# VHH binders against Flagellar brake protein YcgR (ycgR): the designs that were tried, part 108

Target 1, 263 residues: Flagellar brake protein YcgR (ycgR), of Thauera aminoaromatica (c4kar8)
Amino acid sequence: MAELSTPSPASPAPLDGGRGDELEKFTLRGARQILQLLQDLITHRGLITAHTGGGHSFMTAVLKVDEERGRVVLDPSPDPQANRRALAAPRLTCVTQLDGIRIQFPLVGLGEGQDKGRPALFAPLPAEMLRLQRREFYRLQVPLAHELSCLLKAEDLARKPVEVSARVIDIGAGGVAVVVPTGAAEFVIGGTLPACRLALPDGEPIELDLEVRNLNRQTQRNGTEQLRVGLRFAALPRAADTRIQRYIFKTERALNAKARGGL
Short names: E, the ipSAE of ESMFold2; O, the ipSAE of OpenDDE; V2, 0.75 times the mean of E and O plus 0.25 times the DockQ between their complexes.

## First folded at step 13 (VHH)

Design V19 (from U3 with G55D G56S; framework vhh_7pa5_2; at its last look DockQ between E and O 0.36; V2 from the best seeds 0.65)
Fold by ESMFold2-Fast, scan of step 13:
Structure V19 (fold): chain B 263 residues (1-263), chain A 121 residues (1-121)
Amino acid sequence: as target 1 above (263 residues)
Amino acid sequence: QVQLVESGGGMVQPGGSLRLSCAASGFTFSSYAMSWVRRAPGKGPEWVSTISDSDSSTSYADSVKGRFTISRDNAKNTLYLQMNSLKPEDTALYYCAREYYEDFGPWFDHWGQGTQVTVSS
């Protein structure tokens, strides 16, 4: 009973961020603007991180823009497995910076071929590109002294419910990143963790639903692995949103004071 | 203003060693994971190594495991890459990069001008 799935043609995906209308003013959709920005990335030799899903990514750069064929040509990874994952992915999320501005764009319909005898990846031109200044995408790096944690309601490898206390390493308006020991729970990109509890200072833990957005494995000095999990706030009550923003502001203010020699 | 300035590159014979440094300024260095990325002539960029912000846990590309060691000195705002048993394939411009985490995963929001490493006999 084997069924071979043929990859379906993918349509252009909207930009991530869960901020719909707010991102429109930062979104380029004009063909000439997109072509110019891609050319600027070539000129400035932009280091692009391409996310293929499942916590996987690879480094690439724009080699050229083929305006006649309506496509971009990209450097492949030196890792053949990364290239295979990219070609199998329905969508790449490409992120870089230009003059300190975050540039993000989706690529769909990735193929492989050659450019002037060299291996290359190619994709149709993105339908949209996002340009954000730092103030628009900032995340607070959480001080270790705050011992900020999130109790995750997840499943183990046998798909039985488990609770995992995870350290929060960064926090923003849209979510948190946490670290967990490898094997503590099973996480699936796009999966929802219901009724998790975020322990902020100055009050009761906040109960919220979290969506798994990314998974990144890190190796400790002793050879053990830990998993970094990016989690999106699926929905926030107004009171929870207010407390998170207040914590971010208060902590940034305190860190700035400490950097100037204040205690 | 964030600044990252790489140094320590040069020419070395196969089997030799080099130590790269990256001087960071304009941000709280200890609060960010830091990485080394390289780009060889005629090739695309390749991630080399990352060191965490909190516990200095490290990760490496398979091509450099066992030969390269990433480290940091938070008191000096400096990132290091100790490169041993260098191979011709390690010839590249080496960039110091600051990692930033978004809901979809890590990316680099700043990098320096790079330092050239050339391994030849």
Scores: ipSAE 0.765, ipTM 0.916, lowest interface PAE 1.0, mean pLDDT 83
Fold by OpenDDE, second read of step 14:
Structure V19 (fold): chain B 263 residues (1-263), chain A 121 residues (1-121)
Amino acid sequence: as target 1 above (263 residues)
Amino acid sequence: QVQLVESGGGMVQPGGSLRLSCAASGFTFSSYAMSWVRRAPGKGPEWVSTISDSDSSTSYADSVKGRFTISRDNAKNTLYLQMNSLKPEDTALYYCAREYYEDFGPWFDHWGQGTQVTVSS
């Protein structure tokens, strides 16, 4: 009778795979803390964006915390297709804010049912919740006037190498978000784009490797599709990191000064 | 402090029109994509529309395509939603929301208190 070693449940993938150690201090794992935070989200009617993967997301809210059953109750989307995607997803990445603090938590084991005669989504309570102040990640929405760009070395549908000039719309210490024309290249989540070039206003482009982390296709009113690509810095030289940080800080200061009625 | 204040809601008959406004303050408005989200009674929240910060490109939920128009005036720090051919199903609290994009995708990092839109005969 060979004891079938039940495979140890795979430890849930860290909320942010590459920065696990740095995020630990901001991660809540206590049951009481998690419950309290979920209750706070209910009280404040927090709008939650739930990501299902593949560039898809839907809006939801926490309706109830069922402590007895150890589950959270969520609003389903008015879009049946979004709900189908949610139920098919192995994991939801939920993101919201409370009092200006970013809150992120995973949900696994999503199911559908009814709560008090109304359609609802159900999931086990999250094992962890991340509370981050935006300042901690130094992510900057890039001003249009700066015209930051990234030359992406990618492949087309035929796996032919192509270079795509992408506008940088967001930059942080960990990566960039860019926009590219639909069909300009094929991107695969988890794929690496080697020897790309990030253009900053302060000098020569920075050569760096980028990992594709997210793809989001948006259709414009005119029917034009735009692809937003989230890219992580896979390898960043120290000098490049310093330049990026300097740019972010300088720009943030300028934007804040302007917002306060300064220059 | 980031502030978003919605206005322009009200009661309207089916087929009617409304124009919502959102006054933004406490941040560089022109540097952010802005969105409208709505929440109907007894239903979950729903994304309605987004306008980009970079090229003013717009996107819409299928439920409002052809009827709603999102626009912005960066000089006035104001977001707008023109709603035409309103239906009872459009009855909801409408939120102005600031969109933020991260590695996992877009989300809303700030929103207002909302403005009520009621479409009824």
Scores: ipSAE 0.871, ipTM 0.959, lowest interface PAE 0.5, mean pLDDT 88
Fold by ESMFold2, look of step 15:
Structure V19 (fold): chain B 263 residues (1-263), chain A 121 residues (1-121)
Amino acid sequence: as target 1 above (263 residues)
Amino acid sequence: QVQLVESGGGMVQPGGSLRLSCAASGFTFSSYAMSWVRRAPGKGPEWVSTISDSDSSTSYADSVKGRFTISRDNAKNTLYLQMNSLKPEDTALYYCAREYYEDFGPWFDHWGQGTQVTVSS
């Protein structure tokens, strides 16, 4: 039996999916549905990534659900530092997949303890869980021939404004990934790039605010270094969303037609 | 449609070596960072190693640094894990996992069934 001294929160934190109002239609709030989904994650041995903030994360899994006490039980990390960060974090953003569906849920009030002699992490059940079908989180790999670009309004090392034209390498409902030359600008995870311009083919650029979500340095086959920057759309208007979705669907259709070409 | 198939596991004595492979299909392999994750008996999942999509960087859990080497062959759509100086605590089911980037950071949107590594005797 698991015993937890961590107090339950008064209300759950809102989902952090980057498009809160637009994602409400994919949000599960029924207690029975949430319990069943957590049980499905247990049964399928789902690999969960738990984000603790500051670019840190660890792997976990749901060990069991304690319905009576309203708690989930998670495996701790084998890395003690990851466990310390998790216990100190005000919120975990847990994300996994089940049958090609992205499952995301917040956990607050994480505590440490034992479950039948096994070290474990405990948290109150989430009051909501996000389920996104493949189409809702899909990222189109942008064909080079489209020459999709995004003008980034960023800063250099000296905090001076710079504009960087970045090639878009993938695009989805929630954001883009771009590549820039190493050193073209300074990017900080969590930083906001206001008033950037996304250039779609055969249309006017879309003005939008972007948030830096991840950074990867890349060395190309010719030895050239570049930076891959993952960017989230902030406050994306419906019209802009419609144009992006139209581009994705049109391009996907064209790519599928070419793959099926020839008799 | 995305498929990741691990192979190369088996039984080996402590101090031995194994090389795991992961055959990828159904997606543009060279566009994704790839990871190895393992699950030991009675334990939760543990991240082992990651290699970037550009092959520009690798990272390892402290428990395997210096003993394991992750690599990839983008022409063959294959991910590898060379495991040397194996210890009994390396006994686990090893998964090949595809990283996906989102606004909150990377996560795994697909993994295979895994290949069993057993270090004993």
Scores: ipSAE 0.637, ipTM 0.878, lowest interface PAE 1.3, mean pLDDT 83
ESMFold2 (binder alone), look of step 15: mean pLDDT 82; pTM 0.823
OpenDDE, look of step 15: ipSAE 0.862; ipTM 0.954

Design V28 (from U3 with S57Q; framework vhh_7pa5_2; at its last look DockQ between E and O 0.53; V2 from the best seeds 0.71)
Fold by ESMFold2-Fast, scan of step 13:
Structure V28 (fold): chain B 263 residues (1-263), chain A 121 residues (1-121)
Amino acid sequence: as target 1 above (263 residues)
Amino acid sequence: QVQLVESGGGMVQPGGSLRLSCAASGFTFSSYAMSWVRRAPGKGPEWVSTISDSGGQTSYADSVKGRFTISRDNAKNTLYLQMNSLKPEDTALYYCAREYYEDFGPWFDHWGQGTQVTVSS
């Protein structure tokens, strides 16, 4: 039993997100397996996205594994601000793929220094790594033609209630990702947005409580900033779950048929 | 299966231009944001540019802003990077990458083998 595993709201969300032991069968804890995966990422020049929280991330790669000192050596970002955020973060969530298999691992206790005369980031070897087939975490990338939206009930900077219509970018069994204009509302990781309304192409909007899991800022070509917001379903009624799964299944099949016939 | 195939790299003099292409197959290209990422010898990967699924939004690393232009043709399932005013520091293997979003945020779930760009006189 591990009661110490409750993460702070500022920490990157765990992959299981309330699935309990579901991901345990995909979790590697053997030192040899972890070392081999890290070595495979070096050999295949894996592109790693390291999430530092607050919607921030940077690109990195494993430079080497230092077995004697029990640490991994990583490329720093060319952006000094990204490196400062990483060093200040209580935890990094690193995610990559190898041969189409998702690999995810936490890094705690990040430090900076030099490796062979070049700047480097150092972290203790992860105690665990997740190795997952994509299908186990499938999310439908929503076609623009579907114009899927979610009406978010949030607060502005003065803590007044506001409603924001957000475009749904992807959808899965556990949640949605949406885009909103920067400054349209205040979003806090771990905060709950009550009574939001998800509009599927057919039927009445589904009323849902959504939890903010992550934020990613991006800049439009006209200079307008917008946020990508990851939202999890806090309490999903069976009827709503069925409608969402039906939409995902039908859209998946239609997209696959179109892609195969597209040439 | 998802495939991303980069082309258009080569050797060019400082101040020159190159246009990279990425041919996508095995997925609905118009449903995904796409990015260019580069890796120079002895350096880590550097994100270069991203374009939204519609092409309506773009973003660039400060090192390339004003010199590079990302674009896409959803009818042809092709991503482009127009590179102008090339510098020796732009020498790298350039990867086409597909952006995938999860609860913790966006990451690249697929990328190609890369196309080599060498800027030297």
Scores: ipSAE 0.698, ipTM 0.902, lowest interface PAE 1.3, mean pLDDT 83
Fold by ESMFold2, look of step 15:
Structure V28 (fold): chain B 263 residues (1-263), chain A 121 residues (1-121)
Amino acid sequence: as target 1 above (263 residues)
Amino acid sequence: QVQLVESGGGMVQPGGSLRLSCAASGFTFSSYAMSWVRRAPGKGPEWVSTISDSGGQTSYADSVKGRFTISRDNAKNTLYLQMNSLKPEDTALYYCAREYYEDFGPWFDHWGQGTQVTVSS
């Protein structure tokens, strides 16, 4: 996981990424369930990505759970700047997996200290943890050959309308991610892009409203900059939702057939 | 069904070279960004390098920049890490990890069992 350029300013993502009411049934709040799940992460040596906000993250692992003090103990980053960002962040969004189940939990009140003479990060036990089967969080990685695109109706810095044709790099039940050249338009997290058009192979483009959820800048080997934009679907008519699900299903089926033939 | 199998680890002296491989199966390898992550003895996991789905974009941790080269062969479903000018601090268990992107940013949704690299005199 590369350190990506920071869209400024940005806060750490919420626990559920803005889908809280649909995800509530997958949220664990029982103290014993939370302790067991954290212990399972220790036992399986889970690789945790901890997001500190502003497009920054670092890798960590749960070292231990201190049940008596109600704390979780994490490995610090070898990068001192990452540790400073983590300690300054109002919230750390931790994400990992167990047996294909996405595990996500917030940590607040992060502090630094020592654990048995080694540097460590400490936080109160999370009050909640999210457990999602792959079906519930799945985003299909769109093959380049499909040339899937989304026409974004956005604004430039002068608040003038611009249209940007963006390549779709992933798509799921709740949204897409696209890439655009930096400077093609101004995007603001939480902003709405009305009347965009998602082009699927099986018919006319779908007209839909999109909400900007994240912005990640990256620099290619040749120095070229691009922006990855995470976009959430506004409420869709059932027919549009069905077309999106059909595309995902058909593409995944084709990809599974190729993966079996490739081994 | 997703499988990532690392290989090519071993013992080398400081200054030596080693090439790690990761065989991918059960998914469309060419649709995913891939990373190497390592765990040194007594330390937490450390991101090493990432390569984009097409191979056109790469990034490295400062500690390995200039010494390690990540690459991929999408026709063979294989990820590589060429490790040159190895140092004792490169001693670690090296994992091949699949990136998965979410609205808060990337994370790893699968990784292999790892291959051990030991650098000592």
Scores: ipSAE 0.671, ipTM 0.898, lowest interface PAE 1.3, mean pLDDT 84
Fold by OpenDDE, second read of step 14:
Structure V28 (fold): chain B 263 residues (1-263), chain A 121 residues (1-121)
Amino acid sequence: as target 1 above (263 residues)
Amino acid sequence: QVQLVESGGGMVQPGGSLRLSCAASGFTFSSYAMSWVRRAPGKGPEWVSTISDSGGQTSYADSVKGRFTISRDNAKNTLYLQMNSLKPEDTALYYCAREYYEDFGPWFDHWGQGTQVTVSS
């Protein structure tokens, strides 16, 4: 009878995907600060996306902060299935914005009940809330028109080498996020993809090594499954870094100019 | 600054139709997936529909599938929601929302003030 070692509850993945030190300055842990921010979310009727894992999420809002009981009250989803998923989830990742600032916080210990005779979800107050201004973790959302792609050298389920052409959806100084068809290759977090090719509009593809940092299966609402792969530049030559930075800068400028009605 | 301005809401009888519009400004509209979200009185917000940046893909909540149609005109920076066969349960404030994708999944990083839709006999 092989004791199926109950996988130790995966330590809640740090909000920062391993950038813990850099995000600490943007993380609120003070009880008063957290309460105030939650109250602000109530006042501004913030729309919150709560992720339950497995590519599922639902919309919610903070209804009330119960300081006496140390809990936050949330709107349940009109979808009973979403609520079931939420209650079954070991952790919710809640994301919203206030005054253009991204706010992210975890909720654990979700329960259901009633608040003033209305169905509600309850959770203990978050231990931390992350406030990120876009500028500090800026990843350029790649315009579709640019058709950035990355040729990934990966392995299939049979560990046979495969090349996968992936669309780049965002790019930053530290890496790219790409989308691939589900089943196109097997990716392992922490694994290195050597000699990949990033295609930029300004010239020849950049050869680089990529480290898999994140994998998210996204079921498109149309039922199509896509895999989002977060990739870090493992070793970026200086010349490549310069090209990437130039592309980001140029693109940002163009986007801003267009937004201002100048193009 | 990112701006989303909803319009086209109003009062309609059950079985009626409305067309909502959302005027987007302050960003490259064609680079973002856009969504409609609604919030009914006394209920939590709910996702209604999403359209991809190019308009090539659309998705709908089960509650509105077959009745609502999301579309966009990227040249006009405008998002639309055609609502047919409206029901009293469709009564809500409808928000236009910009969808953003991160490692944990999609969320809405901007939304408008909303347009009120009331379905009542």
Scores: ipSAE 0.873, ipTM 0.958, lowest interface PAE 0.5, mean pLDDT 88
ESMFold2 (binder alone), look of step 15: mean pLDDT 84; pTM 0.838
OpenDDE, look of step 15: ipSAE 0.860; ipTM 0.952

Design V34 (from U3 with T58E; framework vhh_7pa5_2; at its last look DockQ between E and O 0.12; V2 from the best seeds 0.00; counts 0 for: pae E 6.3 > 2, placed apart)
Fold by ESMFold2-Fast, scan of step 13:
Structure V34 (fold): chain B 263 residues (1-263), chain A 121 residues (1-121)
Amino acid sequence: as target 1 above (263 residues)
Amino acid sequence: QVQLVESGGGMVQPGGSLRLSCAASGFTFSSYAMSWVRRAPGKGPEWVSTISDSGGSESYADSVKGRFTISRDNAKNTLYLQMNSLKPEDTALYYCAREYYEDFGPWFDHWGQGTQVTVSS
């Protein structure tokens, strides 16, 4: 029997985006360093986005660090459903910035309680925290004028092959994010979309395999929904990687010049 | 060099209106989705609203839906939040935030100092 009790897509995306070995040099594992960084987030009133999986997230902040009990105390969401999703999640992915540096950490074993009579969420101290400078996590936000698209090879609800032309909204060394009308195709986190075609301005489309890493639903002004899909490059030939990096570099230079009032 | 500067806050009575503005500089504003986030005294932060880079899609927290309208002017590098039918519960420091997308989902890589909104009689 090939019966599954829990769907794979219900599992949260990996914390490191599958870059475990590459990110080790940016990972803090010392207890004192972790405590100090959490305290810095309190002092600077850091706005934290906590991802609960399945495209859901909520805003939080560190209220305090309880060193004696080895716990971090967080503000709950004003949305009771967000708190219920967080408590049911096997893991939260927490992300914020401090002085322009991306700070990311997992929380496991989330519970609810009270801090001085006020509702609070608590979790064991994270075993690791990532500190990444902008260049390490950077993705180019693609200008609308470039009309960058990716032809996705996916399946519909009936498992029939469909091709969807998706607008590329950002691009980095490791992948792209695209927008797709809700219902245009079925996407499964961890699923592979083979032989997709990324259209760059300077030449023939790049054929590539894409792995679905995240899904986020957005409501358009006309009331229809679109789906934002994060896609990782499974593997790229060196020539394709070079073309993508060149596009990112040239576009960023042009955008920086334009932002300063230049052409 | 990214700067986000909020303005337009103030004191208003319940049922009143305010329009918040956020002046963006140091980056290509038209290439980023933008959000409003608020933090009430003694409370945690709450996401309020997001608008896409083109302005073609927008979303709202249930607590403000139907009362607040997010908009942007890409030619002026400015984000707006029109707040109508204000309630005491809307009292908070309002932050303009730049959305950044990662494999796990969206987060905010920059925000301003905030503008204070106080709704009281």
Scores: ipSAE 0.756, ipTM 0.918, lowest interface PAE 1.0, mean pLDDT 84
Fold by ESMFold2, look of step 15:
Structure V34 (fold): chain B 263 residues (1-263), chain A 121 residues (1-121)
Amino acid sequence: as target 1 above (263 residues)
Amino acid sequence: QVQLVESGGGMVQPGGSLRLSCAASGFTFSSYAMSWVRRAPGKGPEWVSTISDSGGSESYADSVKGRFTISRDNAKNTLYLQMNSLKPEDTALYYCAREYYEDFGPWFDHWGQGTQVTVSS
């Protein structure tokens, strides 16, 4: 007999709503597209995490789409408390992944009933569904111990060249976010920073062109102001892309292994 | 192409035992934590058990603790579930699922067709 109690595995979380503009291009709103994506989930028997808010979730699946009644039909949870929370929730956020494709959609107006004599949960078809390759959206939060940096070749307010060594705080397939002291350089959304150098833990720094996508002022705990600069990779060579993806993959696996308590 | 194929299901009397297998192919099996999930008649999926990539850590749903044992053989790319002291409420379609970890926690990104376990009489 086992001597130790082990907790249930963690559930995947909904995407951060603060990235809403970035998500719009991956959001399906057409009725036919939504029906087809729901049918794909049924065909592939997608396992869905349904979030009710307050940190609560349960596992479910789409049983069918009832086009005549404009409803989606879901498995009820074997846990009655999860079903009660779902029925009481103003919104159910469903999250799943099929072979590298993240699928997320809201359900409102959830009700209980019968489907062919079996208990089931029902909701109107969602008005929108998110469908994206996770690599197109995923950003790794860089551990501080890695000390990832990017040398930015920018200009000051007088348009004089300056080099700024910026700490990389996140990295993804399409770019990085960095922090710099306020006033270190002038950044313009849409502007290009040519011949910057991204330092990964292994090998020589990668030379790459960056495009400024967003700017956010941040106040640190000590009251110091810094600028968070979102940068897109322009014209990334295959070798550079490979090194970046390798770093992300290795780091992500290491971080997730620690989160599971050494699994 | 990732493939997971369950086997070993069948009919068994209450109190009996059954051993399920899940043959994995198309990926590096030893790099992934694996889980068993079940669907009882008329009910949604229920997580049963998870085993770490190395087999060093195991976790179980409260309903099966002490009766079920998850294990793996990374040399054979096979996941197992030993089910003892079976009850009628264990009747379900059992399938194995590959856990995949991203910044937002684990996912089940692939699963098999399942194998039926029926506990009756």
Scores: ipSAE 0.046, ipTM 0.582, lowest interface PAE 6.3, mean pLDDT 82
Fold by OpenDDE, second read of step 14:
Structure V34 (fold): chain B 263 residues (1-263), chain A 121 residues (1-121)
Amino acid sequence: as target 1 above (263 residues)
Amino acid sequence: QVQLVESGGGMVQPGGSLRLSCAASGFTFSSYAMSWVRRAPGKGPEWVSTISDSGGSESYADSVKGRFTISRDNAKNTLYLQMNSLKPEDTALYYCAREYYEDFGPWFDHWGQGTQVTVSS
């Protein structure tokens, strides 16, 4: 009876995504600032996505900030299974927006209870909240017409090497999200895919190592399943980084021009 | 500026049907996955459905599976939600939301003001 090692729930990515120094200026750590931002989220009825790890998330909102007890009160999910996952998670990664600014914060020590006779989730106040304007952590949604692809060197269920051509859905300075057919390969969160090839429209494919960061299964209308894979650039040569940045910039400009009716 | 404007909400009897629409502007609509989220009175928000940028992939919450159908017209920059066999528990404010995807997973970076759906006898 081979103990199927339950893949360790992928710890939610740190807020800093490895850019700790650059993100510090956008990270709120002051108690007053954190409280104010949470109050703003309440006032604006912000829709929050809380990630529990393993590719799972649920929707929530901040209901109340309890300063006396030093805790935040959240709406539970209507899905009991989501709440169970949330409570079992060592950490929630909460993401939302306020006035077009991305807000991200961790919650640890989640518990359930009641607030004024209503079911609620409780957590200690976050130690930090990240406020990012789009400019600094921009991921480009790749236009379908560009047909960006990434050749993934992976393994199948039998651990046989396989090459999978994956469509790139989005791209940023730190990585790509791709779509692959379900069953095309086995992916492990935290695993490295060496010597992959990212195809950009401007020239030869870029060879790079990729780290699997996220897995999300999607069902198509025809009943076929697809796997969305979030990949981080494990090692990116400077020349490759420049090409990627150039592509992103050029594409963003074109998309903005089109949105303005100029193209 | 990104704008999402929901419409099509109203009052309907149990077992009835409604079709919601969301008009998108200020961005390349065909480049983003789009979702419906709802918030019922006294309850937390919940994800309802998502459709991929091309419309080739759909997903549904278990609570609406088999009753709701998400679709999109990229030429019209419009998202739809066909709701059939409506139940009182479907009463909520329905939001159109743009999905953004990062390494940790999807989240919604924009949503509209919502359209009210009320299912009552």
Scores: ipSAE 0.875, ipTM 0.960, lowest interface PAE 0.5, mean pLDDT 88
ESMFold2 (binder alone), look of step 15: mean pLDDT 83; pTM 0.828
OpenDDE, look of step 15: ipSAE 0.865; ipTM 0.955

